# VHH binders against LysM domain-containing GPI-anchored protein 3 (LYM3): the designs that were tried, part 2

Target 1, 370 residues: LysM domain-containing GPI-anchored protein 3 (LYM3), of Arabidopsis thaliana (Mouse-ear cress) (q6npn4)
Amino acid sequence: KSTIEPCSSKDTCNSLLGYTLYTDLKVTEVASLFQVDPVSMLLSNSIDISYPDVENHVLPAKLFLKIPITCSCVDGIRKSLSTHYKTRTSDTLGSIADSVYGGLVSPEQIQVANSETDLSVLDVGTKLVIPLPCACFNGTDESLPALYLSYVVRGIDTMAGIAKRFSTSVTDLTNVNAMGAPDINPGDILAVPLLACSSNFPKYATDYGLIIPNGSYALTAGHCVQCSCVLGSRSMYCEPASISVSCSSMRCRNSNFMLGNITSQQSSSGCKLTTCSYNGFASGTILTTLSMSLQPRCPGPQQLAPLIAPPDNVPKELMYLPSPSPSPSPEFDDIAGGGSSIAAVPAASPGGATVSSSNSIPGNPANGPG

## First folded at step 1 (VHH)

Design a06 (framework vhh_8h63_2)
Fold by ESMFold2-Fast, scan of step 1:
Structure a06 (fold): chain B 370 residues (1-370), chain A 118 residues (1-118)
Amino acid sequence: as target 1 above (370 residues)
Amino acid sequence: ELQLVESGGGLVQAGGSLTVSCAASGFTFSNYWMGWSRQAPGKERELVAGITSGGSTYYADTVKGRFTISRDNAKNTLYLQMNSLKPEDTAMYYCATDTYEWGEYDYWGQGTQVTVSG
């Protein structure tokens, strides 16, 4: 009934949990249940972190969240064992498993993970290890990079519905979960592959192997850098995070180019492109790479996933929540003429871009790069 | 298991009114977001109206002010009251549920045909 990945390596990898809130909880309260960074959790769900006091906003019951977690190999099985729960009044193994953790763990799994604790006398304040499902399938996939979501099947779910929801196929779901037929039962946990952007950071970087699903965001470099995976692209785009404080330099090699700057200049010989890109975090230093290339045409504006406003501090039932990208196509409704449509972008408006893709560099009356 | 069965479709003159209904079974209806989608021949399916478990409603710009969605949790039934019908409202109308409560409707019934003559 659980998605299980056999493993032999002790290397860690990243994964996502599909979690549905059982009651209204503050952002910090949800993050505490999983021992994850609250602002990183918000960005994994495309929630705008620039809003004041965002960590104390209330998330309504029934909201579905993608919770970023780290996987390890324990007893030949890939799972997360870093999550701990402190019991409260009237808790049972059943209520912890089925309500608090939304069926991501069974009462039996909690019991086995805490075999040296007498769970028949579940006193308030008992510390429990919560073993959570975790799948990476790293190193053996022949397709494009993917980040895996552990999803709890509900009674109303169909395999086709789940595939459509997460922009995958019934065939891919069946193969990833080693199923003989696309048959599911309520309470089953499926590993759902989400198409992602991988990084090429050096192995000595602390965020080596950073991977972000299309239409999502991640924080790295000690909250200094925010990265996104553009829908339909393998290219990771990084820029300074809106909450960044006390960060090392984000300039490229003594240049006036800041991380995330893309400057283009069209000529008869093609488009001259200069890019200041993020290349990892090492020993407290933000690594950057300045690159220059000549392309036939200048790239259009970077199409990032929309950020949604966090809920107000009072719970409200929302009529229609924006879907997390990557399932909807990036939309381009303004047509002013010129340019070519990107064939790989579904539902793109016919016509060209009306907005320049160049980042302006403020005037510097003197001085070279710095 | 889960079943959505639409009824009430038919032929109506332009400017007329029609109510379609959807009988739901196999799940706890009151807990789920419900909606109505439509698909005309040669066109993509569009969500025209939605209603949350708490009763909040959504309408596409094409039908806003003319259509009213409602639910009866005691009867496990969803309704769409359509007023001031236009020939361009002609479509197969599908009862839908938002399986993931994400704002994306992903399960539909068999549909009921609405034809508006003009």
Scores: ipSAE 0.000, ipTM 0.122, lowest interface PAE 21.1, mean pLDDT 77

Design a07 (framework vhh_8h63_2)
Fold by ESMFold2-Fast, scan of step 1:
Structure a07 (fold): chain B 370 residues (1-370), chain A 121 residues (1-121)
Amino acid sequence: as target 1 above (370 residues)
Amino acid sequence: ELQLVESGGGLVQAGGSLTVSCAASGFTFSTYAMGWSRQAPGKERELVAGIYSGGRTYYADTVKGRFTISRDNAKNTLYLQMNSLKPEDTAMYYCAKGSRPYLYTSGYDYWGQGTQVTVSG
């Protein structure tokens, strides 16, 4: 069955919204616009949640985010997720649609969704239903599972550029969107297939059907477990979340292995692998499976998408004008490499040209003089 | 000016067939999803069929296997072929334009004036 076919109220599926910030907003403010969990939103964008007060970090205008959503059946046809927005002092239907929700909804769609409300006077505090696009399919190839991103086409976009940016093809984009030709216009919304890792948890698990796209992380088991898609293997890898402080046991039964531990031991007969894997969350219990296998050779380290540092923005209320007097920067003798305080979501350098313009401004961590 | 003009409605006997058409103008027809909805007296409007710009279709369970939606992009025309008609198919049939080009999950934002289909038992 597909997203565009008749459905029942019991049908749900996971999807993503492609959202570009219209202004500087706190993580919690962006999450509130879509009524999603803030840390889950950060992890969908591979942003490291281990940083202090990460939910209060300010995300800069123009940053692109993947917003994780759950689609449901609307009017017997799987149409959209609905969120709720409370109007503010200068809002118009146009500014809400085009700026606040980044073109994921039109002013006309908001008007239709709120036909019982008088929108001729948009008073502060008016509660609006915001219908959002959902792109999902009831079935995917088990070998090639995918999550679908609803992407608003921008003026500079091309089909080839979008395909490169999200690691898909023009052919896949045209097929998924049932397009006769690969022609797009600014404001169009495309379903972009993102390759994903699926789980095989038991149906009684709270996180049954968990699916994570390549380049993303997900938080599950009451924020106790963090999972990602392993590049190349298309297999989900889970480990204890860095923010967990009170969780059920994450040790595999009758063993010294913690969730996520993979031990390899080379011998004359081959490589013995012992893995403690996550198998879902049920009735407050983190389910684990201890497995042992013998392979001819030990695998190399698994390749997970790197976690990105959250933007290092000072909240507006704590900003000082004029800038504080210069202070001497501490001498750093034990520094490994440069870090990035800006999120490059979804990916840097689409197009494959390697142009490194890492001109560290004075005071930034860069290769030392010697 | 954006226009959707339906035609082809009429009276037909139960078990019969009828094709309704919609002539579209004032927008780039080929890039938009199009659909057919119907409304019987005293009932809510029901979406019965839709077709995306690339030709993929969907149908309500009430009409699946009996109705066929199609489009002719060269003529900017949408069609609904209705077979095995039942008295409960009696309704005003409305042509609908999708709200945005290439929108995968369609919301419709413009509707024609409708064409009446009456099925006599």
Scores: ipSAE 0.000, ipTM 0.283, lowest interface PAE 12.5, mean pLDDT 76

Design a08 (framework vhh_8h63_2)
Fold by ESMFold2-Fast, scan of step 1:
Structure a08 (fold): chain B 370 residues (1-370), chain A 120 residues (1-120)
Amino acid sequence: as target 1 above (370 residues)
Amino acid sequence: ELQLVESGGGLVQAGGSLTVSCAASGFIFSSYAMGWSRQAPGKERELVAGITTGGSTYYADTVKGRFTISRDNAKNTLYLQMNSLKPEDTAMYYCAVRTYRVGSTWYDYWGQGTQVTVSG
């Protein structure tokens, strides 16, 4: 069953909002609605950020996105998030709640959050506080890592369908949401548990508690590092992000290994695996850990979450080949196709010469895990 | 304007019973999930019970089997019936409205509270 978790004013947690676009919007426009980083938003949906000018790419209406958010502790027991919206011509509280924010907020919630403003008349340019759901269940005794998605129930949805779509169970959905029965109504907001890769970064790291759902990416360390989660493989895998920014050293101390480099050496005693891994971001410094392990057999290639091209408006009248199958079930993600290919990882090759030295000076404040 | 007013608190001996009430105004009561939270001196606030618009209930493990939450939509009133009270149930009890349709911890407004003291 769902538990009540105490929090302090300094506690933050990561969560996801399930958002369906009401109209065609640029990546930056969607990100602005939630006051989130646009490239982090793309990576949370496994969208390839290497495309030129990707932040100005136009995403189509009806596209489903997972919006990564950070929630704060309120009143010691409630996680909370609010964003800001500036009203436009013909806006109503209803259209803002139901269309612009896709049912993630109600008109009454907007009224309560803006009690000092007369909302009976919405002049163009009125700044509104928009409270948003935040599903965070942060237990110190959590047995299975999960990141929670706030999902707005649609008229076509069933509990079984939602469970299948997000690789969970009706029982888990019922328990997480403290439901007496597995009954849902259109417009209800469900907390959907997504199995995830957790991190063990030190508490002084700014990304302490970083958690990434299976099949997704996260951007951290001031856009310098990107991490991926593939359940059933290694722990969270981090590597340098493909973004042009100024970054601190990403080399592991006393080694030729760069962040993300993994080498293996088979011998009669087993496989010696050497890894340069990410250990958090502190005071502008990327922390790295050089680790060595011995296992019976060398692992296969490192699995990465598949990346997809930015979704485009493709006019279906230009398609002359009819689909032999019906449209995907409502249980399926609205991002059609997805990335099915796994990128080759140079660090997974035992004979690779791409390894670089890291943290060559002992006692440096940029030291690895501490 | 959303307003919640709690009443019915008092001093009760261990093993006894007490019912606290919350009168709600300024919103369409029947359209919102409601709850009861409590805060003991030196401790964080704890949600102890919740009730949905359809009448489905939630209870914290600490009170399950002893407390019963109920609502009267015609009177815009929320109730918490507390049985088999323990000294550790001593707290200020707050009424709350849940503006999010699902999730027991997503309560947005708290009333002034009503004190419940359980003597041993």
Scores: ipSAE 0.014, ipTM 0.321, lowest interface PAE 7.7, mean pLDDT 77

Design a09 (framework vhh_8h63_2)
Fold by ESMFold2-Fast, scan of step 1:
Structure a09 (fold): chain B 370 residues (1-370), chain A 125 residues (1-125)
Amino acid sequence: as target 1 above (370 residues)
Amino acid sequence: ELQLVESGGGLVQAGGSLTVSCAASGFTFDDYAMGWSRQAPGKERELVAGISSGGSTYYADTVKGRFTISRDNAKNTLYLQMNSLKPEDTAMYYCAADYSLYYEDLWTPSEYDYWGQGTQVTVSG
């Protein structure tokens, strides 16, 4: 069953969808299915955006991707309603829900979200609202900021395997999803808490509340700034993006320090650090803060999480290493440098009784018959 | 409730530059794909540039390398920077807004749901 987060205020948060490609699609085609920025999508998956013509790169069927979305409170229920789908020849509500959107939505939920449209006839070009599951929640067992991933359970999945894959615990998964026991069935949707780096930008910034999961990147300030969250970190690190766009100056005011520059000077009284850090994007202006601190010892050089080449095939030559696709998950860093950098699939486990794989997003009285 | 208001048009010499702007109101600008179309007298409307909610851009072959589309989500404003203008660029320029369903759907003028009243650009030779 889908995790349902009740909400009471007009608040929003950033969230992720765990999406498995049903067919070979270009980067731009996947991004268009969700109306998300292709470059932001690539960076959410630690894919190197500096590759020439990366937006036209073809991603293989069965590839797992994290799709960044905005999660809103609509009629007391946490969901995303910004995704729209234009019907094509031979589409059915079933094929749209189960194939195109990978089980993240049910045919019944599409019907409820489109109650003003006659869905008994799906003419080519019909625009449908696709209500996608998402969560914000207020913390985890570790009391650290988290970004939530909506994950569709597969037949081979176990709670322990999912927890290991996303660097969380079975306890956190059961608590977040209000489960009495760690029992899952194929087609269930779980909210998976991903540990994250938070920002402290002013409320008037367009990227107020920016949050980045461990081991990932985000693009902000009109493609001018990229931020990363290294494994185990709570604070994001931002620097100028490598994209060919026109950007305002990224110098800290009244200084020669560029965004991301850190200088250190060791002395008998400790290490003096001077940093030019990113403080949000407001009215077309990149905000920066120059800060000075004294620490007992100088930190080592800052390291960014490694970026991966755009995936173009499921590896077929590697036997006894079951992986449907390379996955840029938080645990990827542990095996990235080896010749066996393919992400392990969760351990196979009997999923229990085959219950209906339908999920449930409650409609409120305003969105259809109660 | 949704409104699109274009401005910045005018008369320019061939080889010159001009920026047109579109002020949007009555909707969540950040969620919409935006575009610029033009229509010369006696011709059908053509899409010259498009930009997705995330910033991905499209340009018609006739303007690629000369025009730049951009958006300022904080100001709910869309821009078209036009360089190396030619007499053939003379047209009414219209701002457009719609939800993008697939990348290719952004490039079909008839698929946009909302249009502004237009701003005239005239290039003299």
Scores: ipSAE 0.000, ipTM 0.167, lowest interface PAE 16.8, mean pLDDT 75

Design a10 (framework vhh_8h63_2)
Fold by ESMFold2-Fast, scan of step 1:
Structure a10 (fold): chain B 370 residues (1-370), chain A 123 residues (1-123)
Amino acid sequence: as target 1 above (370 residues)
Amino acid sequence: ELQLVESGGGLVQAGGSLTVSCAASGFTFSSYHMGWSRQAPGKERELVAGIYTGGSTYYADTVKGRFTISRDNAKNTLYLQMNSLKPEDTAMYYCAARLGPYKWYEPSGYDYWGQGTQVTVSG
């Protein structure tokens, strides 16, 4: 099946690729395969970027990663931007498609994208255009914020199993992929809808349309700002990143609040919440705004997935599921069911994380509360 | 420069109560998320409690229901009220500060630390 979406728009969108490492690779090597920012890739997978020289850390074969990509319409086909591969000794179109890119592209698609190159003999050092799938969520047409993950079906997969792994439903998978029946074959690529936190930044902001899947992190504003999407949330939380020292002001105007600061006041009328929120990056300036909301109960600590150490070259048999840890407090925000965790309960609740695979770093909430 | 100074530690009997305090200076206290961690000799540092700028709190399962974290932004002071103390609560208790809640669930998420105050529970 073709996994590259037809399009007629020039607008870009954000998407994710589900990628399983075929061999041990450095963080920079994996990022280079997709021409993405290494740090952004690590944060999309809740991997701690504060580790010394983390970009040269070696990630083990069989590790599953969510690769954040930007999609554009090129010649009527929606695909990833600027992805290229330089051939190596013993490469074939089949090995590049099935091993190097994990089935995210077919040998036939590589051949078509490189029609001006004689691919009957792959000389070492040949530069190939690799067309990768891109499925875009359009917030104008759909009410729930979501990011689409292009997932390569494995021989052991079932629709129910995939839905459970990524906190969605068989019905949603069937609908998103315009399927008449929930039938899959190994090697098929499914668009998996991941619940996400959306942004409402002005259109002139460089990070206009920023969207983060539940349980993940993102860097923006020239690495000055870090945003997170807590499990079950629709709103991202942004704060100063500890990585870049050359940043514009992060204080909300006419206040003592720094970006990310929250004030809550509980009363019989409900909880008044005041935040210094991130509002995008424009012309080198970090935009902030003071927002106020009233809700029935003051939120407890956020259900953040903990940042994990970069995975090592651990033998497959000794690899454990990298599941998000539950908040140490059972006093979650006012979302019912948000107290669920896979560490405390065997079954995922509507507000809790689903069972994650050992090759899937962050778990997504199963049909989390909206 | 940012400075955190803990006080209030001491020897207390099992089942007893103790309050430790942290005096903060050199920064806008109300803009920082604050926490308490502890470390016994030969053990890893454990984050036991945290409080957001807005007053929302979190607790490690080991202390939940027994410890209460609070802050006084007017006095630039952080508190940890410890009730129903157990011998396993014996540790050096450290005050910690960070600008945002990122990594608030880990000791490694905090940028600034005090020198600590010793709490010893006999029993």
Scores: ipSAE 0.000, ipTM 0.110, lowest interface PAE 20.1, mean pLDDT 75

Design a11 (framework vhh_8h63_2)
Fold by ESMFold2-Fast, scan of step 1:
Structure a11 (fold): chain B 370 residues (1-370), chain A 120 residues (1-120)
Amino acid sequence: as target 1 above (370 residues)
Amino acid sequence: ELQLVESGGGLVQAGGSLTVSCAASGSTFSIYAMGWSRQAPGKERELVAGITSGGSTYYADTVKGRFTISRDNAKNTLYLQMNSLKPEDTAMYYCAAHPYFRSYGTLDYWGQGTQVTVSG
């Protein structure tokens, strides 16, 4: 059982990779594995980008990330734009495929993509082309906007469990992947349809076709605009991004309304809404649309997905924590009790699976038969 | 290692029919999704037909209704039955295999191709 997405044009589309970190890596290191924008990657995972030096924060091993990628038509088949990997000490095609890229590519696929290179010997610094899965499918198969996630099946996964995790159905998963029966094996890659917020930007906009999965964020307009998609919504909400960059005007047509402003006025005939909405990015200009509508009832406040704090880049150790006594009292310097674990050996460089600490890889929390 | 060898190409007149076949060896054929791609001089490669391990089929609009893809797992063979052939069907036809759900959107194993020429 396999999914083939034929295509006849070089049009690009957006997709996601489901990636589990094999070791602790900086944001920039993860982004470089896929040649994606680091801050866009963080926002795809609802990680707050307003923190200082966020690109150097360390993401922990076993963290699941949605990696935003661009797909194109190559040799009549939809697939990702090329990414590149430079080999490190002790790398094998197997460790690169299964650990570094989390099973999103097979050793055989790396071999085929690099047919002019002798892969029986991986000298340090060998530059490899890494082909990655990509699915965009036609919207004609769905009445609702969807963005597709390439998900690597784990040992304890079930179709029902995957469907529940990503708010889809076993029927939709079976149909999208052209499966005769809902049978999966560890290491299989499934195209998972994620409900999404779509856009209707003009064709001349650089971000034409922007689509954001439910519960997520996207950064656009040269880092000037941040858009979000609340759970269960089909319409994205855009506002000025928190990153300080030089941006064109974000004001709606000769008004005091800034991008993202929504005002409501209750009356006997209903609720009058005035909105300043984002309408795409063209030739360095942020496009906005000011609209007015009358609805029976005013909508509730925008419920944006919560942003999570990025992990600390360096853990801060306070060897001694003073007592927070509210009244003036004599100095207390007794040890609080409890021992500290002795530090382990530092982790090895990325790429050497068994060289770092135990490479126990429970991709799922319930697996572990000996 | 899966090996693919195409056969059955040749010269055929417009309106005629031709069947090309692809023999697989070296690995378990039944688990692979299989496809037929073609490339004419000066044109991009086009996937014209695909069949999953479970038997579901896909066809490019250019060949839909004229071509039929099928597989025989007992014989480790893939077929493409081409009917109502047109001069624009002239191309090198390649057999390709994709491992079961390992990485979709990519055909990993390719044959050397078989030439189909349609006169008219």
Scores: ipSAE 0.000, ipTM 0.277, lowest interface PAE 12.2, mean pLDDT 75

Design a12 (framework vhh_8h63_2)
Fold by ESMFold2-Fast, scan of step 1:
Structure a12 (fold): chain B 370 residues (1-370), chain A 122 residues (1-122)
Amino acid sequence: as target 1 above (370 residues)
Amino acid sequence: ELQLVESGGGLVQAGGSLTVSCAASGFTFSSYAMGWSRQAPGKERELVAGIRSGGSTYYADTVKGRFTISRDNAKNTLYLQMNSLKPEDTAMYYCAKTLYSRGWSVDEYDYWGQGTQVTVSG
């Protein structure tokens, strides 16, 4: 792959892999390919984890996912800390690289990473180290927080198309990838900058450098803390995760303020805000900071990023009202890209929308939805 | 399939009390923040009360001190106890769920029930 990030530092960083499913796979099966937490993977794609038995939900072939990974510098290139694949019947280095891992690794890179193993004989159950790319470098403007997506170029792709899909520019893509000209070939891996919410946790925190793409979520502190990044925001908001019950204290400075609490008091001199904020996870302890500030006016209702229903592969015609409407067969549109073309997926609440009209109360149909 | 079924609405005299209930099914109730909103004819929906999985609560200024939200995780049921009811409290009351509740906005909730009518006369 022509665009894998060279590195000299062994510091870890967070990145995303752009992965297209080669076949229908359960959420847990996709997560196992990358050795990532299934819930964290769903939240990085704004998929609602509240659905019953969501880890066993079958995601359709052709679906595009952002896979959250932790990266380090190994042998002069930045790659995932660990990812292993156990070979199956009829596997080849080519099918593993191009189909199973969607072109995120080459057959040659698998061979080099497993130089002590005889790869001329791929017996069923052979455990292979899979070196996956990661990009953690700054783009054209490091003052804006960005999370980098390793994207495999497809035959139909253009630089302008990729830029539009991920809300960036051809210039930014060219500069981030140190390209002399905006020329791409199918199979190339591009680092795509995604707008994100950054954190300012201390370097000794295990989640130091936590960064969340706009419109998404992250779980941290052993599933005890959940952080969200709304569209257009640069700062994440963290609060206790509803799915975890056995966590260290989330109180601020021996006070009665709990993580995520924001108290506002309006006066003629302005609005006094008191906030209990998350500051990272260290040695089993959830770090918090109590802060007080005075602002000209109190902020409006607080918002979280919107969630979507788990994608499925259901015929589009089943979504139409009794009056037939002309439309094409179901199409797949990537979660990380523009609009959604996945058929028969329930509408998820925006979660982050402001309340201004009856139309701003989403996910509440007049009659039973299902 | 997810379901929220409200009950307990009805006609009550001003100054009276009423409890509305919401029976939840199809999800792990204890893991979710729950809320109550209301909508009167010709008005926008407002969030009147919320309760997180950990028990922390919210009340709109219009109902604070009069309404009490509570949950019974063993019975998958959400309650709203309404005291000192006023004619202005007349509305359709909706039960709602969300996994994430940052700051108690009605638009944070991702699923709503069909509602139960509360009418305050006198």
Scores: ipSAE 0.000, ipTM 0.120, lowest interface PAE 18.9, mean pLDDT 76

Design b01 (framework vhh_6fv0_2)
Fold by ESMFold2-Fast, scan of step 1:
Structure b01 (fold): chain B 370 residues (1-370), chain A 120 residues (1-120)
Amino acid sequence: as target 1 above (370 residues)
Amino acid sequence: QVQLQESGGGLVQPGGSLRLSCAASGFTFSSYWMYWVRQAPEKGLEWVSTISGSGGSTYYKDSVKGRFTVSRDNAKNTLYLQMNSLKPEDAAQYYCATGRYYLSPTFDYRGQGTQVTVSS
């Protein structure tokens, strides 16, 4: 399958953008650049969203993030995400392309996407369409599920180095990108295959085709459900999300089992496993499936990627900068208090703000420093 | 810098054939996808065909499938478009293009393209 193909109808799939921050930005500011959900973006990077007002935490310059996006057909031959950027004082097409969007778009691509706008005049507040490249494929050659990351080649990069960084091979990178030679130049954008867990939801589910890369989390069902790829098994595990939202029932039909409950009982006949699993989101309803199976032996505890504490270097001046995206109205003194508390007291304090490496809450992966 | 030079256009009768060429320089040609795009009078740019760096994958606009064949000679840094059974609606200025991005090409043109006219 090719990275570039014609599309005659809207083809959509899940994909990832590899983004390196050009400066310190709030979570909401980064999310706004791509018009993505801030907490979903954090979970794609295994960042713990249970912290107070996490959307206003500051992510440091040079941090690399996987930005989860829906990849769509654009111009009949390109799969991309079109986002919108509102120009600021002193913006140039070059600074928007190379700094703000980290090289995921060229100045020429911005110009072509905005042919109706006079780009010789970048008045403050001009809205620009920013086309960002992405890739969609139906799994790997071995039918193993994979998500594709749009990666901007840096001056120090080699094909071997990129392959090692993302646990792939030079051959796979060359094949996925249909390259005639394994030569790259700074600024090239490669599709990098990331091994993932796929879902088997019904086609009528809104999240049909949900796919999550190894080491990441995803939010679905209107923020009600949090899913992850179980390390080593390629099985998707879903449980109630760690955020306060109104949700439909997450109880498996005709049972007392809640979404994410797994019980096992070993006997001479084998291990009886009972699971209440997530089966998609349809018409505002969280679908669940109760399953019972007999296995030779009971599985050990699930190995999920550890959630890491969000960065919390929040200088006072950055707390007052406006966010480009609309966000929920968090309590400002909670943000300031949390940031100040974490910065002043990095050591664990009894009572609730510090993530422990011990399993303190059964419904979450082991809480710990990542 | 990337430079692309198109040639091979001309006047042809309906049902006739033309072979377009594009000479490329300034980059590792074999590593890059190449594109043929065209602009008919009073119309916007239209994608026509795509070929992968290795030449192993080719794609075509529906209206030209079976009539046009894209190919490349990586040893000569040259892209080709063989056009058969030409129709009046194929009349256009033809450009070759490449992108530094394997997922989303930046269509940069060098030279003035090559004009294809189809009339009796």
Scores: ipSAE 0.080, ipTM 0.524, lowest interface PAE 5.5, mean pLDDT 77

